# Designs tried in a protein design chat: VHH binders against Uncharacterized protein MJ0119. Part 4

Target 1, 224 residues: Uncharacterized protein MJ0119, of Methanocaldococcus jannaschii (q57583)
Amino acid sequence: MDSWNMKGSKMVDVNEITKYLPGFNCGACGYKRCDLFAEALLNKDVKLEDCPFLLRERFKENYEKLKEILKIKGKIKKEEKYIGVIDGYEADFLLKPLPNECSCRETLLIMDKKELKVGDYIRYRPLGCPIPHFAKIIDEYHGFYIIHVVGPSHRITGEKIEYKDVGIAIVVAFEGIVEGKVPEVGKTVKFIPKHCMMQKVHSGVVVQVEGKRVYIEGIDLKVF
Below, E stands for the ipSAE of ESMFold2; O stands for the ipSAE of ESMFold2 at other seeds; V2 stands for 0.75 times the mean of E and O plus 0.25 times the DockQ between their complexes.

## First folded at step 1 (VHH)

Design g10 (framework vhh_8ghr_2)
Fold by ESMFold2-Fast, scan of step 1:
Structure g10 (fold): chain B 224 residues (1-224), chain A 124 residues (1-124)
Amino acid sequence: as target 1 above (224 residues)
Amino acid sequence: EVQLVESGGGLVQPGGSLRLSCAASGFTFSSYYSIGWVRRAPGKGEELVARIYPSSGSTSYADSVKGRFTISADISKNTAYLQMNSLRVEDTAVYYCARPSYLWEEGYIHFDYWGQGTLVTVSS
């Protein structure tokens, strides 16, 4: 959905601002990298003065130049940026849990032949993820299991829970609330599930949209 | 294996600023975990003051410190920071850098790995 020309123009503006920033990537401005601070400046989420180095004599010329650039190119609309550090991909949005739920909903294909029912707790490793996940089955649909990733609840509430180990499972879908621009049905999107322990950019095809609530299928992933 | 080492604490006057650092070893900020700053003052319980997910850039703050404290992380240095501005006497506490075993909603977070703590004293 996003125009390639608009993405290119935004990158040029971000790069133009970033080259005048100190380049320390020190986090003192509240952002881990100077390019993220540049994006925040364009979106008017922060002030130049939030970078403690720009007001020093060494950067006086940079500060003056940045003030002029931002007068011309300062963006009215706030636009969020979500970057997966492992792969360097920029996500289109962050996917948050549905209200009052502990995680985004995952739909699993489980090949283990244990008898499973709604309400059961399971331990699984998603195909392509090195970390075991702990989940509660909340629904079943044509052999797929819909789950909440709950973590080891006994550590959180003092409750002792027995988890059925189902081995490797394929995550075929995610459901949650979009933080950012809501995608269209049928589009391939990049997103970060908030509950993801690796905080890695995922990709998938949007199957359903209802307001900010989306259902994304990811078994045949495509990433640009 | 996992270690978190805080530094930057000290004595400061009300209205002053301090920057705390948390050097992490045994894991990387580029992948698996959030980093939080938890404080404990004499006579008070533990309070999570700030949390960052370095890979997503997502941050959250306790109401008591919003607008005054800023959390950040340098992935290349594997170091997290807490910039504390407009410090108040009530900010006096031992500040801990901490990492959870699993990522969940705020009510489901459990910090399993803690640093030794660094003392921040705000007084005249």
Scores: ipSAE 0.000, ipTM 0.110, lowest interface PAE 16.8, mean pLDDT 76

Design i01 (framework vhh_7uia_1)
Fold by ESMFold2-Fast, scan of step 1:
Structure i01 (fold): chain B 224 residues (1-224), chain A 122 residues (1-122)
Amino acid sequence: as target 1 above (224 residues)
Amino acid sequence: QLQLVETGGGLVKPGGSLRLSCVVSGFTFSSYAMAWVRQAPGKELEWVSSISSSGGYTYYEDSVKGRFTISTDNAKNTLYLQMSSLKPEDTAVYYCARDFTYGLWEPEYDYWGQGTQVTVSS
């Protein structure tokens, strides 16, 4: 029943595109009818240039109108795909830093016995990540440390930063701004932290949502 | 003045070995992570290996694991890449780079060597 309404809505888009096509139904684009070609254009299976008549002088205005319509529809359907470079998995969204911050916030469980305080610079390897991270402690919460990833430093002034090596740390949470579809609290999500040096897809459970700002706790999940 | 100088490239047959060296000057070597990055003819830059500032952690691209070994000699301010079981696919210009990612979202290498050519051919 609901599918009937959805089918009707799709036909409006196909008809809007078809009216600007040549209407010859000649098969030159690989489709027997122009309305089938219009459907394929909406699905991104073909390009406008696959119709040889649209590039002719007579159809110049039609070509420009179709480019504008498909630019809008293509932009909606081409909602940016977030693909992890190493694993090839698709993420639900990209997680960006909070405004004016240099990285997404990571919450760390640090087992090392060194005295740590807010403002300290640390060096750690996240459990499950092959790359060492350099970070500044920006907050503390019940024995967890909230950090910004800053990288190994060399400033224009030549100032030396002393990093406290804490070894392996467990990243228990991420906080940032969603680019893409905002998730619901309680959902398990896949995401790419913008600051991730390997651009890998991470997974976790959404604990808090405020507009586009989310707090995600990391858990072990099978990646599908 | 910060400088990285690479040596050790050359022509080898498949299955052969080479050791690349990178001498750094103008900064405290033990305070920075270092990387090897390569560029094959007509291809983009590809990360190969990294070593932590302490030397305690080493990382490798999957295709070179078990064949390449990254190491440092802090007393000589020198980064090494020992390459064994070389394949034609390893043919590239190899660059050493200082890993400097400060206030950036993606890895940034702020100083690079001039590159050394490795050619694996029979």
Scores: ipSAE 0.000, ipTM 0.096, lowest interface PAE 18.4, mean pLDDT 74

Design i02 (framework vhh_7uia_1)
Fold by ESMFold2-Fast, scan of step 1:
Structure i02 (fold): chain B 224 residues (1-224), chain A 123 residues (1-123)
Amino acid sequence: as target 1 above (224 residues)
Amino acid sequence: QLQLVETGGGLVKPGGSLRLSCVVSGFTFSDYAMAWVRQAPGKELEWVSSISGSGGSTYYEDSVKGRFTISTDNAKNTLYLQMSSLKPEDTAVYYCAKEWYPGSLFDTYFDYWGQGTQVTVSS
């Protein structure tokens, strides 16, 4: 009953913030919906500047009004700790999939000489991971393959899926949404990809940040 | 400077077809995923469709899947949206957008430029 009242008050505050946001529900701030971004602002998980549209001339008055409201109503974010399940190492944050995606995006260097194309399903073992991964190629960039991990299942939709075995692949980048403290570009970070079957701490260098969305590069050997 | 110029909108009856074009300048076209987004009268901006920088992956909002086709012509730096079986609820200003990270699929994150092109579906 008390939780109902607390949830109602939070929703009122979220609605008060949301009415001054652009309302595009575009995901540029790292959240698919503006009301989710409003909630993150109240929790001090993000900054107003993480919405690129609020910095444009059209929304200048909205930006100033939101700064005033958040000065009064902003909530204090509690410190959180993320511990890897298999080895007990502490991570700086969790990395979640982009909205409506089944996994964080991984960028792979594949040394196998098989012909691969976007839409192919592959089986690979990440260097430094004992577990084979099953993935769908979603893009190709300068000889790297960007994939979604679909898990160890050989049946996704009731169809027989043929996975091309590419052997060992080097995961050179991750992309996703930060849960926790957002890192700065250039920082070396420790993180847990939510889709990781072992929930193991990974490391890399932050290359791009936009809101809660980050792109992290580095050879992840899963050893600290 | 980055520019996106949308054309091809107009008035069409339900069940009709239109092809939208977006001419791009100021960046390497094939390095970025591209998207179409729309804003219906009195509503928020809505993502419609995306295509990867390689052109190999396409994604659609559920309400347009099977009716709309996104494509690119790298030689012309042009993004297209072929719209068929148009419905009154497709009435909106349509904008093209680029993904903020090269080589990633554009599904929810974008910058957009230009004034859009109006599509009106009425009897």
Scores: ipSAE 0.000, ipTM 0.110, lowest interface PAE 21.4, mean pLDDT 74

Design i03 (framework vhh_7uia_1; at its last look DockQ between E and O 0.05; V2 from the best seeds 0.00; counts 0 for: pae E 9.1 > 2, unsure alone 59.0 < 65, grease 28.3 > 24.2, SAP .853 > .668, placed apart)
Fold by ESMFold2-Fast, scan of step 1:
Structure i03 (fold): chain B 224 residues (1-224), chain A 122 residues (1-122)
Amino acid sequence: as target 1 above (224 residues)
Amino acid sequence: QLQLVETGGGLVKPGGSLRLSCVVSGFTFSTYYMAWVRQAPGKELEWVSSISTSGGSTYYEDSVKGRFTISTDNAKNTLYLQMSSLKPEDTAVYYCATYPDLSYVFGEYDYWGQGTQVTVSS
């Protein structure tokens, strides 16, 4: 990997695709920039429908033009199966971190009475998981805490971080980028969060979809 | 005292091999689920491999299947990860992890190893 260019795709080819994309660089397609999404399209790693703006009326002509340009690039990629390692259940999709984030977002219900604020580091055990997690609080909403799972990287960096132990926490929601078929709002789904230390199939209800970005609510970490 | 101690990380060229070890003390090793987890620069925490020490069942992330082998020596309370055909993409800090009991007293080092840096570069 050279930081200066991708050899699998010529710059002129990427620019030809990019000029028809919305140009918002919003991350909803799973890429932080539209030119990176254009490169992924040329490599057949994503679909046009992964950009939510291309499906809107004002981009109808752009969508049709991009379909014409990309049709010459060959066959549709075969869907992969996602199987939970420990329990053997099949998931509908893999859930990946949002662009530039270190993990999928988890929304936690924390029963411990410690004072917690955004920026704090915590140690918790998710209900239904035998492995304690190290996390950073990134947001708070009506008594729920939104976190990134950061791992114990402080042990390597030598950073003196105070982890507040909150015991068992209930994971009530996940947010991330879908790898696989994007679900519809209101659908009950099975998924594997990429950061899951057991690679366990989780279940939940899809509350929000924006391109490949989904917000899923559910309290059962099991398929049932 | 409960402790996990890792060794075996280092610098290696692509195609090379390394063996990671995790020595476990303070609990009955053979009854617990053990895992190797890694965190690469600029990437999320990634599960690599797991073993049921009592049953010998092994599990691998798809990118490492056929290249990595997880094993245990129950008499020595030691977890191993034999890594072969190493790629630049395997560059990460590697941790061993477990949850040996239902105690809610969490110390930073009770359930995770200290980590060891693996660097694959030419």
Scores: ipSAE 0.011, ipTM 0.467, lowest interface PAE 8.9, mean pLDDT 77
Fold by ESMFold2 at other seeds, look of step 7:
Structure i03 (fold): chain B 224 residues (1-224), chain A 122 residues (1-122)
Amino acid sequence: as target 1 above (224 residues)
Amino acid sequence: QLQLVETGGGLVKPGGSLRLSCVVSGFTFSTYYMAWVRQAPGKELEWVSSISTSGGSTYYEDSVKGRFTISTDNAKNTLYLQMSSLKPEDTAVYYCATYPDLSYVFGEYDYWGQGTQVTVSS
């Protein structure tokens, strides 16, 4: 059974093939888009010559490059699938914590803000999830609180940690590291935060990308 | 009145085995999914395994697949995690957690267990 964290060993993927295809998305090969044809090539369902444009002089170099790439197809990188456990939906990627952080960052709109400050521990229920979360406030931004999700470790250690119960909070943003295909700014994406206990697919709009680090707003637990 | 209590943690040498138990009690509660999650000090909170309470469908994170087995005993209202071939990387606090079919009163119940420490070291 496939999972989102399975380490792949393939070295050639759909994107490497697609960039050398003509890119017309014309359907002449029997596939509506060139990326679908690239997938079919990797699966040995078609041959290069099924794209009639690759046989033209204009694409001679592309054709030869693709022949070389496909000669090493035993090293082909498998595309990873990310499937939500509780909901069965497919996500575009897994969202992991920033380096040396214990969870993805969430940005919360908290209705009961009285006496909240950086360093406080809170208990909240995200609007759209029935599961209470425990978190540490790590920053504040224009009346929103940035948090790390933490476990309720006070219950095993016996340490006296006061968790302020703030009731329902709205998660307005996520920030983390993409495992999977890095999205473009402005795109609506589906993702699974690694810290999510129920492995539920979330959605949002990508606002910022730097390498694999992304900031996503417009958060919804439903998939669009 | 809802309570999840984990037991079975401890110190184990690499290659050893442990069985975690989570006893669930509550008079007004119905659960659709149960999960094990874990967190090492200063590390990310990590989902480990899930099971549907009624259907017996099981799910595992890649690094534990083939080594861990999740199960339930519905007569005892108990969730289990059988851990074998334990590695130092499995060292963490393990929590059981639930995703209820119904939420009776938001914010009044903890849907997490207390946690139990698993330490894998020579």
Scores: ipSAE 0.203, ipTM 0.607, lowest interface PAE 5.2, mean pLDDT 77
Fold by ESMFold2, look of step 5:
Structure i03 (fold): chain B 224 residues (1-224), chain A 122 residues (1-122)
Amino acid sequence: as target 1 above (224 residues)
Amino acid sequence: QLQLVETGGGLVKPGGSLRLSCVVSGFTFSTYYMAWVRQAPGKELEWVSSISTSGGSTYYEDSVKGRFTISTDNAKNTLYLQMSSLKPEDTAVYYCATYPDLSYVFGEYDYWGQGTQVTVSS
C-alpha cells in the first residue's frame, strides 16, 4: 500500500478538521474555539468525544467523517517517524541540503595538514564514523572548513580531481533544512542527514533556526 | 582489507530495468548492513536502499519503493539493486557502501565502492 508510505499524498490540516466540527465556539470541550480543538485533535491531545455536541444525533455524520479523517492522519503522522535503519533509534527529523546545494553543510575541524583552500577536494574520516567521506571545501572561517559531501566520482568519470587526504576530521556542525518538526534553539536533537550512507541517527544541539533552516553544533556523538 | 566494486550501470530508456551488482571482499555479509547511495551531477548525495545482511530486512527511500529491490547473495559476497520502472530522475552515479563490524580493526580501507553510472533518457 504505497499511498500509506507516501508522506504528503494526503494532507489533513486544521481547516479540514474544523469544517466538520459543530462550529459553536462554545468552550464546552475546554477550548475557546473549534479551530483550537481541531489543532488539539491533530496533536492527539484530546478525543473527538471531548466535544459533547459531536455525540448528538444532529452531528452523527460529522462525527463519523472526522473519525475517518483522523484515522488517515494518524497513519500519515506515524509514517513521518524517522527511524535509523541499522540502529533502530528514533530521530526528531531528517536534515536535507539547503536549496541549490548538493549536501547538508558540514563544518570540519581538520586535525592534520592545513594547506587547504576553498575549492579544494578532500578525503576525510569523521571522528566517530568509520567511513571515509569525500568533500569539496566551500568556505573557510578561522581554520574551520565548511564542506559539501560528494561521492568519489573521480573513480568512474575520468575527471581529474585530486582529493587531499586529511585523515581524521571532527564534524563540529551540520547545517540544512528540516524535514519534520522544526526544533527550538537550545534543544538537544537527533537527526538523520539525507546523505548518510547508513542512515544512522546523529545528535547535536540546535544553535540557530531560521524557518526550516537549522544550524546544529556539538556533533561529538554519532550514534552507531 | 575491504573493497567494493559496482557493475551493471548503463544507458536505459524510461520504464526500463537494470540490475546493479556490488562485489565485496574482506568480510562476510552475514554480520553487516549494506547500502546503495546515489548522486547526480550537481545534486545531493542521497541514500537509496539498505539491507541488513544478518537479519534480511530491507529499507527503501520513498521515491524508489515498489520500483527497486535490494538483495544479497552471501555465497558470492554480492549486493544487488534491481531497478525497474526507471525514470530520468534516477540518473546518477550509484555507489554501494557498508557498515563495518565495530570489532574490526580499522586501517587503510574505503567503505565506498567505485561507483557505476546509470543514465535514464529517451
Scores: ipSAE 0.263, ipTM 0.656, lowest interface PAE 4.4, mean pLDDT 77
ESMFold2 (binder alone), look of step 5: mean pLDDT 78; pTM 0.794
ESMFold2 at other seeds, look of step 5: ipSAE 0.061; ipTM 0.555
ESMFold2, look of step 7: ipSAE 0.011; ipTM 0.179
ESMFold2 (binder alone), look of step 7: mean pLDDT 77; pTM 0.790

Design i04 (framework vhh_7uia_1)
Fold by ESMFold2-Fast, scan of step 1:
Structure i04 (fold): chain B 224 residues (1-224), chain A 123 residues (1-123)
Amino acid sequence: as target 1 above (224 residues)
Amino acid sequence: QLQLVETGGGLVKPGGSLRLSCVVSGFTFDNYAMAWVRQAPGKELEWVSSISWSGGSTYYEDSVKGRFTISTDNAKNTLYLQMSSLKPEDTAVYYCAKGLEYFSDTPYLYDYWGQGTQVTVSS
């Protein structure tokens, strides 16, 4: 009924769509009635071209009017694109920190025999990244270290922190919140960790999904 | 010997203005982008603004465009953030940071940071 609602957005009624459809109720679009096709158009289940009569000369004006009306309802969601800054590759999604955490969780394989414990601050260079990272160990698990990338925290808080240099570390897993399309378990994905200083596209296999929270392992780094 | 020291924070009323300063020592602005990054209580680091090493290019987070101005005084080795039309949502600790020669909206690209200065926007 109203073309506007109290939330300040324009509403499109099924009747506004149906008015411009041919009205033949012929079933050629897959729906028994034109008003059902109008409802499906608003739900984005079908396209205007699925009605074979709208593309004919007689209905050209109706087709253009329907495109205008549906444009108000439908922001065509342009597929969100995440592009790596350094390499220019496209990722499937951006990986953000878990709520109230300062970075995505990284799971590290550290080859250095230095004695490490939860709560320690470390300096490491990820294999394949030229930039040293500064992190806090938040957990230990099956011989791996789970960390937050904290940046140079001693310069952020003024706190006098000593970082243990562990050299090169292999990042074997990431955990975080997906911004974009949530992947399925078992799929190989391309993603950008939000905290990545080079904003580089990473690849891995999705091991666990809980809503938008995903756990990704980099055990096969093939990109397809 | 490299240091970044922020000053100018404080309590200000909504709609007010404040100027933050960051004095750098141990390096010059040559070949580096400089940035302001903020952190509100319980939130992650948020990039606010960056300026190129030449001072010729400035970049802003969408929520501060038109309200904040980043600038440098190379003779004084000082980075500024002029803040106007302040909102309660601008309440945060503000950090100045040195990055590489290109800007980033990712806080961790900036590898040398100051100690921060608290900005509180409240009546």
Scores: ipSAE 0.000, ipTM 0.163, lowest interface PAE 14.8, mean pLDDT 75

Design i05 (framework vhh_7uia_1)
Fold by ESMFold2-Fast, scan of step 1:
Structure i05 (fold): chain B 224 residues (1-224), chain A 122 residues (1-122)
Amino acid sequence: as target 1 above (224 residues)
Amino acid sequence: QLQLVETGGGLVKPGGSLRLSCVVSGFTFSSYDMAWVRQAPGKELEWVSSISSSGSYIYYEDSVKGRFTISTDNAKNTLYLQMSSLKPEDTAVYYCARGIYEDSWLGYFDYWGQGTQVTVSS
């Protein structure tokens, strides 16, 4: 017998909510389209009152209907599970790249004595990871290098990139956007960096939170 | 759900052949670069072969060139690795991996299968 998957159920819910929204796609609620606002309402990222048109007399019946729909759906806390592929461990959240960036930011302690500068491409193996990583240095911070993982693009797309091999590097921090429940500063967390080629659960301590943007230190590839 | 499921591994004699398959679900297969990566006992992961989403760019690790052939069947959402003239040094767990072929994410791999064991021995 056929059954609904999680994605199919969410789309049906989004369509039911969007039906009662004004449909102006005006951006006044912070979203360019009413269906994106409907998705944000289901994810509890926004409230109905963030749409100024729903509070007007013309949409009073729509507001009451949406309030009832969200009350019923809101009683069911939908917990999405983030499961690491290699070990099967559960993470607290996914860590996504910052807007317009190709990967989460990794902060590296590099012990190799090669001269490195912002803009350089490097090959490194993270301590505790069996896969060589290919990265671009995007910043330097008090002797640490901040990088984007770009992968072995020269082997896939035919682009010629000269990588400096720095051997084993210690990943000391990650920075990105949380998908899931945003943690509190000081909390020990388990997370999956979206760019991780093994989709392995990492652990660390949250040092900084700004909305959904988090900075995590004390990184380990061993979790319990 | 997003899944990569490898099959086709097994025990084979030197000079033999095997065909590995990776059946993909939960995403648009034809939109992604795909790769095979292997890990021999006690060694680190080694990239074996990649194929672009278009099928126009195919790359092989030097030790497998002329012996292995990577291919896709978009209608079946399946990635293949045809292995011939197998050597004892090809003994490894073989993993299917999905790459992202978009802008600065070219060559980045984000999902892996569970792996399939290939053992080449007399």
Scores: ipSAE 0.000, ipTM 0.296, lowest interface PAE 10.4, mean pLDDT 76

